# VHH binders against Riboflavin biosynthesis protein PYRD, chloroplastic (PYRD): the designs that were tried, part 16

Target 1, 366 residues: Riboflavin biosynthesis protein PYRD, chloroplastic (PYRD), of Zea mays (Maize) (b6trh4)
Amino acid sequence: PRLAAGALSGRCQAQAAGDLDDAHYMRRCVELARKAAGHTSPNPMVGCVIVRDGRVVGEGFHPKAGQPHAEVFALRDAGNLAENATAYVSLEPCNHYGRTPPCTEALINAKVKEVVVGMTDPNPIVASKGIEKLQGAGISVRVGVEEALCRKLNEAYIHRMLTGKAFATLRATLSMNGIITNQIGKGADQSGGYYSQLMKEYDGVIISSDLAKMSALPLSREAGTNQPLCIIIAQGESSRLHIPSLSQEHASRAIVLADSPVTVEPAGVEVAVFRQIDLESILQLLAQRGLCSVLVDFREAGESFASLLNDFQEDKLVQKVVVEVLPFWLASDGLSNLAFGGSQSFPLKNLELRDVNGSVLLEGYV

## First folded at step 3 (VHH)

Design d12 (framework vhh_podentamig1)
Fold by ESMFold2-Fast, scan of step 3:
Structure d12 (fold): chain B 366 residues (1-366), chain A 121 residues (1-121)
Amino acid sequence: as target 1 above (366 residues)
Amino acid sequence: EVQLVESGGGLVQPGRSLTLSCAASGFTFSSYAYGWYRQAPGKQRELVAAISGGSTYYADSVKGRFTISRDNAKNSIYLQMNSLRPEDTALYYCAAGISYEQLYSTPLDYWGQGTQVTVSS
């Protein structure tokens, strides 16, 4: 085949402009999806934007597990303007029936012309089934726009789907000379602080029983938070464990994982007893309970707690680390460094840093 | 040690029914998701049915004809196969995974030895 020079050049320029528009609308889907952070597990965060004649005519996101999906809200917002429009969605539309029709049927019934998908469903039982259903109905489908951004949005959901384990992030605080501190930075657990934000985003937080005895259970100060489940690791405890910060009404917000039979006071908290506690079993248990993400908060933690993390890199049990460095030089207090994680040194990927109220927050992927 | 043992395979005529059983031992039965896979000669192994708690999955090729169930008291998984067709001829495997999603995507923790099903006249 042969093409005129002007026609080929014009098509390349038009395609580049279209790719930029696709990226713009897909980034908008991700922004919408993030409004539901902390509320969707075990479901993914999803956003949808409906575009007709170069204009946004509908927007929606999945707000909470059990509520309609992003596509349904976006289609309701667009009304009749959805007909012959392009729907952008950050995750492949579902093709299975629950109590409501699948999102593929909603898009077909609205007579959309095209669907642009950020990423395919990571669940292999349903992967590509939504795309196939849409194509079978005569709808054009394109996949992979801003895929990396869409995958990062749902990294915990993806990890749970592929491994059957909760996505685990290790959080620790160090002094400038590398000494572990049991304090977090000034304002970190207050509204707008990084710890408060983590509590909003994570489904659960793993803490030592010593931390649970000494402080209020971790919680977010952010508005509209679905508070995380507190997983309390009780190693070597006596037959009675007193957690003074845990009220009767908040007992359902905590679970105690113990290596021996214990009675927890106040009553009403769930207790699971293991002959030996290991991180892999914990992460599987949490995933089975519907948690996609968990923060391992390394405070008031001794050798037994540290041993849970011994080979986390080689065993693929921790995916991300968040290390706060305080502007202090401290004297050693015993267990003084983060010497666990792997028998060999390993690099961290996609390392990012930020200033958090006078300390440095380091985030990296294992 | 987790062990899965399939039984109930055999030769059946088209249109008839057969029930496969999978007996699980060596672990807490309720902690796992279970699936039935099949492999016909010269073809890839495919997931035909899965069960985790109250949730079930069926491949399009068997939907409406096969039913997966579990008996927690007997630590057993069953596959009820109705309206059998010659194309259902395969070696059938029971498998256990830590999650529903693992049954399809990753190398599974535990497999049985398989039981042969032949649909022929």
Scores: ipSAE 0.000, ipTM 0.176, lowest interface PAE 16.9, mean pLDDT 81

Design d2 (framework vhh_7nfr_2)
Fold by ESMFold2-Fast, scan of step 3:
Structure d2 (fold): chain B 366 residues (1-366), chain A 123 residues (1-123)
Amino acid sequence: as target 1 above (366 residues)
Amino acid sequence: QVQLQESGGGLVQPGGSLRLSCAASGFTFSSYAMSWVRQAPGEGREWVSSISSSGGSTYYADSVKGRFTIARDNVKNTLYLLMDSLKSDDTAVYYCAAGISYEQLYSTPYDYWGQGTQVTVSS
């Protein structure tokens, strides 16, 4: 008789193959979830894939707040093939009645054999409750497949849940010699450009009143976009603010946050007046209105706008920076740089760079 | 000081009706979406209903849809929950909360909570 060494090797090979399959299906859940980018806030983006005998038999994603969850669509797609199948889901299935019945009940009623979860619910009060419900019904549950990818998918949702503030990304454009410019790179705001893609993904964009007066309001050129809310910061404005690129029919696309009473043209634009405008209060207000993510677009930004970003790292008000470097060397008779953020220098985390039509795009976490 | 004060709870027979009120102070009520959340004895919190800051949009849990109506008065800084056709399963402490939840119960943070008002549906 032989020693059992071959059986041990076979088990290790089988486990490695299973881990690769899990990662593959979880990445597919994330791809499906991304189809709803810009449409789900204040809800998370979620995708679900149902697998039977090594084949995808059902797929679904959560398309927008108020509509069924990813699991419901995936189960409808799979039909009878969901029975004794494995369901992959990027976020822990809900176990409480919200607007719709809990997804745990849908999975139990479909008689799935196993559920593979990317990440647990970020709310500590509900974390693991969906998992416990599924396990109590005799369903096998595994957690943490592609967890980092699943968390990155919902980083703004998680941030809002834990802090009560919108996730803020600072966007700026620099010349090769480090001078702030009010330009966006060639093609960036056209379909397929990075700026157009950001406008599709972010719930809102914070801009200066000067940018709103001089330029078209930010929008995405991507098909099917839910356009971001344009948050216009009006500090030290006269009694009237004219936004020439905005029609009265589209007045709901913008809100003006002002430090004094102001009449906005076109009529119908919401105005909120504060004794003092600060970034923390803005991010809290936006979260309360259902926004998970906001892009702070640093263009035509004066001293007042720049002062909103003082100590953003120490105060944890900005989570990410996106800096575009244009292939230009600019002449300047003064210094114009991004020397705000904290009293101390700090490193950026997970820095990524890419070529965006001749410009360099730098992305990093604060 | 931020305060949310619920009232209008009590003992009611199955099939009865109650009107809950939540008086808000210490913050700009008209800028907040508002929610009702309940907690039955020994259970976790369950989202019941939400209303947008303007009152133009309302959302309901499936368990209460068609029986409950959420409303607000931004002049009086007051949130309401009109509860009809009450069932024993509606027995819970009802909390007023500043903020909104749509699909994922408790997955949206609530900034402020009231102390709660007890609703008991029993014969």
Scores: ipSAE 0.000, ipTM 0.192, lowest interface PAE 14.1, mean pLDDT 83

Design d3 (framework vhh_5c3l_4)
Fold by ESMFold2-Fast, scan of step 3:
Structure d3 (fold): chain B 366 residues (1-366), chain A 123 residues (1-123)
Amino acid sequence: as target 1 above (366 residues)
Amino acid sequence: QVQLQESGGGLVQPGGSLRLSCAASGFTFSSYAMSWVRQAPGKGLEVVSDISSSGGSTTYADSVKGRFTISRDNAKNTLYLQMNSLKPEDTAVYYCAAGISYEQLYSTPYDYRGPGTQVTVSS
């Protein structure tokens, strides 16, 4: 008898606020997960927040492969406040036995009342098993809050799980007249620059042997970086390859992939010789070594290096492109444009652009 | 280096039985849960059965419950799947898999799965 329009309106407003809170806490999970950027491969980046009575009572993220999951840290942080709370987690809690109990059992034992999941596990062996386990224990589960953001966070991990290949991003720099340049924008490789930030995020970087001969190995200037592995492509090299910037202490940060036997100077650099170098074989090798992501850095690159990229769209070998456009008009005597990628034209998806110190940075998905 | 090697597959008539074995090396077998996973022609992966590290707990897919029995011998580093009352629908490549744990390095299906053994149920 007491139900009037005002009472129903108030309930709708309260529910709308709850729906907004879900997105807020899931975005917080992603922020926490990003603290481990560059450190988790081959594992995913995961964050978890425990919420009780509209307040965050526990937070956690997966910091490094071999360490506990985000849920474990969040539950430890919350302690007794986890009981009857809601747990937000960016990736489905694991339900697979290992040396430690699954995160599903940790959540059940903590007596959480609800779990909100950003995305289901991309591994086809375990997908939805964690959700089913939680529901079977009487825990409410909701899935898909900020799903696109959660998938973007782990796009490289997902790609490796589904394909057995590393996620590849092509990076190139062009002049205003579309000429490939071997320079990057001013400050790009310094702290706060986009290139420095990419080196923090990516597990590896593929470069030409010519770039390795004349430049320091790519590295991040960002604090707390786990530096990327430098993969040097040596096509048509003579029997000796001299890399003057590579000291013995840096030899472990590089591998040379060659199409013929080559001796690298200085000594101590790993060399793998292929009968024929192709991008698919490289990406499979890197995935087998535990790399989820690799940046193909198109600098000091000749026709042979460009040929690795000829059919990357049809072959699904490159997932993303990052193109910097410098405010210069250049002349060119060699390879002058990015005339590779597919036999047919294709659109880029989710295109984003930004100003980086007077240059334009374009980012899009293949 | 983690190695898993399945054996015991083959051709069997409907209603028949097969016993699959998986020899494990390169890790502390007794510390890991183990699974049997299968892939039928033109279909996705299906988890058939799981067993805890001690062997004290087991689970089964509804499609095989009451017909299949998972077991392990930690002294021999070997996982088994006893398959009884086989049906044509059980025709698949069967894979042995070590526990998929994101707490361990290289915990992907590619790192901890054997090459598989073919089971064909047909007359």
Scores: ipSAE 0.000, ipTM 0.253, lowest interface PAE 12.7, mean pLDDT 82

Design d4 (framework vhh_h_nbbcii10_fgla)
Fold by ESMFold2-Fast, scan of step 3:
Structure d4 (fold): chain B 366 residues (1-366), chain A 126 residues (1-126)
Amino acid sequence: as target 1 above (366 residues)
Amino acid sequence: QVQLVESGGGLVQPGGSLRLSCAASGFTFSHYSSYALGWFRQAPGQGLEAVAAISSSGGSTYYADSVKGRFTISRDNSKNTLYLQMNSLRAEDTAVYYCAAGISYEQLYSTPYDYWGQGTLVTVSS
């Protein structure tokens, strides 16, 4: 669409151009960071761009936990051109000695003149310490460029960091008449489909034991995917559970959470037995294992599985919902709708909809 | 329920030493779950300050610039106990010291500290 351009004074026009350049480079940081989607947990996705004289001279992103941070790769790429340059980074540079040296020291040693930060560290105890270190070394720091985009990039990391629980998204499929269906829309789990894309992005997927027995375990068809951990909820199961689509070689792809002792085939699948299975305990366990995000996939799900989602809004256990509506009118007399989540009705925020190969995909925040 | 209990605080003269201990109950430092542990302090009328942190394996540590070379953090997973050895104490080290635990696998700065002790007072004065 064509929009009328407003007139600006020379001074305001120059300022607006500078703000657009900042946004451009910060969006580039986010694009770089997204290349590592599904690979970085428990660490955040981070991108960094080094700019000198209006030109990108270095780029980097954090590819995987244990590997160097985005700033380190960008500085290596820039070499000597990093001196007196501006570094754009989507997340505040670290100021703590952990497994890797602090990125603040790398930026100081490279003698950058300015650092532009998308968002501050979400940990309130350490927030702004990296910024303070850079400023103390004589480096100019500006904060908040494309902050909303940078926070959305790391919403699961931020959530885990602040709550100690994995970020949970509920996925369900409905017919036009609101009946829960165990189908996924045409092409959704193939390369380029929305479900395949979710499997690339999420660290884990929670499924019913019935789905695990009847169907192939969820996986992404996207290139370069780090496949999600399949968390299988075994409530009221017999003493034996067979997962026919899983080989013994790939037993580590799944974990079974059970309310009673169960023997799993293939051998080598981890089993954790709980006196009572509840969603909060599951999300805490998954965060402890290093998962930032988990998709709760509501297929072949009985009343026991549905009960895990009771009061998810009041308990703040689910952050996002993804509902696919198929172009079918179905008949059903079992568990027929998604009338769980809260004792009171609640609005969804930032609701988006899109056509996914003839189905409607609805996405919203709790 | 997770509980952290600090001990070892007290009055000490400048230049002296103290060893703080933090005993954890309601969770283990073993198993498939991991906990990063840290010491934080709050001086009178000031905000909370991170002092030192140690990864679940003990292989990575963090120290605030104000305490580097003077304080040493360590943990004993078999006893579920965290320690802070404080040497060459200064008047500015006077604070309530808190033990904290959070989930971390690699980066200490990304650890959410969800569990906190009640604090132990350290007073450095003549």
Scores: ipSAE 0.000, ipTM 0.227, lowest interface PAE 16.1, mean pLDDT 82

Design d5 (framework vhh_8ghr_2)
Fold by ESMFold2-Fast, scan of step 3:
Structure d5 (fold): chain B 366 residues (1-366), chain A 124 residues (1-124)
Amino acid sequence: as target 1 above (366 residues)
Amino acid sequence: EVQLVESGGGLVQPGGSLRLSCAASGFTFSDSYAIGWVRRAPGKGEELVARISSSGGSTSYADSVKGRFTISADISKNTAYLQMNSLRVEDTAVYYCAAGISYEQLYSTPYDYWGQGTLVTVSS
């Protein structure tokens, strides 16, 4: 008996709040938007909160591409209480006709007095047009509340819109002494684990053919997940590739990118053959298929897979790294470090760290 | 207010050429993500024959017309074109101009705006 995403919001939970600052309501917009994580690509994640007399009277978020925008759900939830209210929205309201009417017209027709915007549209063709339309109708507009948080929410969407390529995050696991390991930390792929959460958030995951043959395909154990597409890189593969953890019923969960013709078991798995496999072409192909974000999962990865990541910093093909450090000191006979990336050393930006069940998870931007 | 108006259709002999034009009013192609030409022959479903992205000029064509048809857009004139060469009897159809202005349509094909269509007849 589940209800459609965004059909019910905080109307029944509207709270007396006195005079709250803009940041509080904008953070609520982002919280609402995150409920749709993994479901909205190629569209952005958007949340909207309508406030009247210091109380939340309507809430909404964009649940899935093709469905109404956050403003529409929030306005429906508020009903006549939207009149003379303030609407908070994490992304500039659209001002062009689509499958749904423009959100600017919906806000004007509801007679809101003010709109507070987290970030402007990243597309320079449409940026500020929604704001201009609202102002022309006598509505006050303020922009830039919690802008950094709103941009982080949609970093993959913004990247794809500006570059035509999927946002790529490199994931790797190291021992305390910097040795690459094919293990992930205890509980990482269980419900609540960091890897399970990444699989819910990312549109796709790029893995080696060796990982696909030896291990279960990556998936999220979080409730309500839209599972990521598994992109399997088959370099130097024999004429047959068997993916033992995949059933024919679920063949659409995977695609194989190969450098030579290959027959995949189970039947029904899409195969694309390239003369040369390179990361830039892969990221363009995935963007064209509607994926905004991909995780490059560096497990069971030999020299050929590693070569896809050569000069990733100089070529701007990887935007983010997520490195798990296991509490072990290991010996290694194989590929022992992540020495690819560029011809010169480079710093990581906005470094964050957290304890993930005894391991350290490091997150940084390239 | 918003409309797409096709022109340039008509009767042509096999092997001939036609150039279709699509003029937009009430919105600009600079505000769109994709522009396409869709045809419908009597008794058949709709076929997307050509599309162009407004931001990058990337084009794609149906296999039935590849190498014969060319899509282009003049953003400054707010007009899109379909150059049809080496026409065949099988190309006889009503041709519709369509524009996509949602984020989905930058990378996928359902379109929001459609013209009324222009008839192309290829016969001797």
Scores: ipSAE 0.000, ipTM 0.151, lowest interface PAE 17.8, mean pLDDT 82

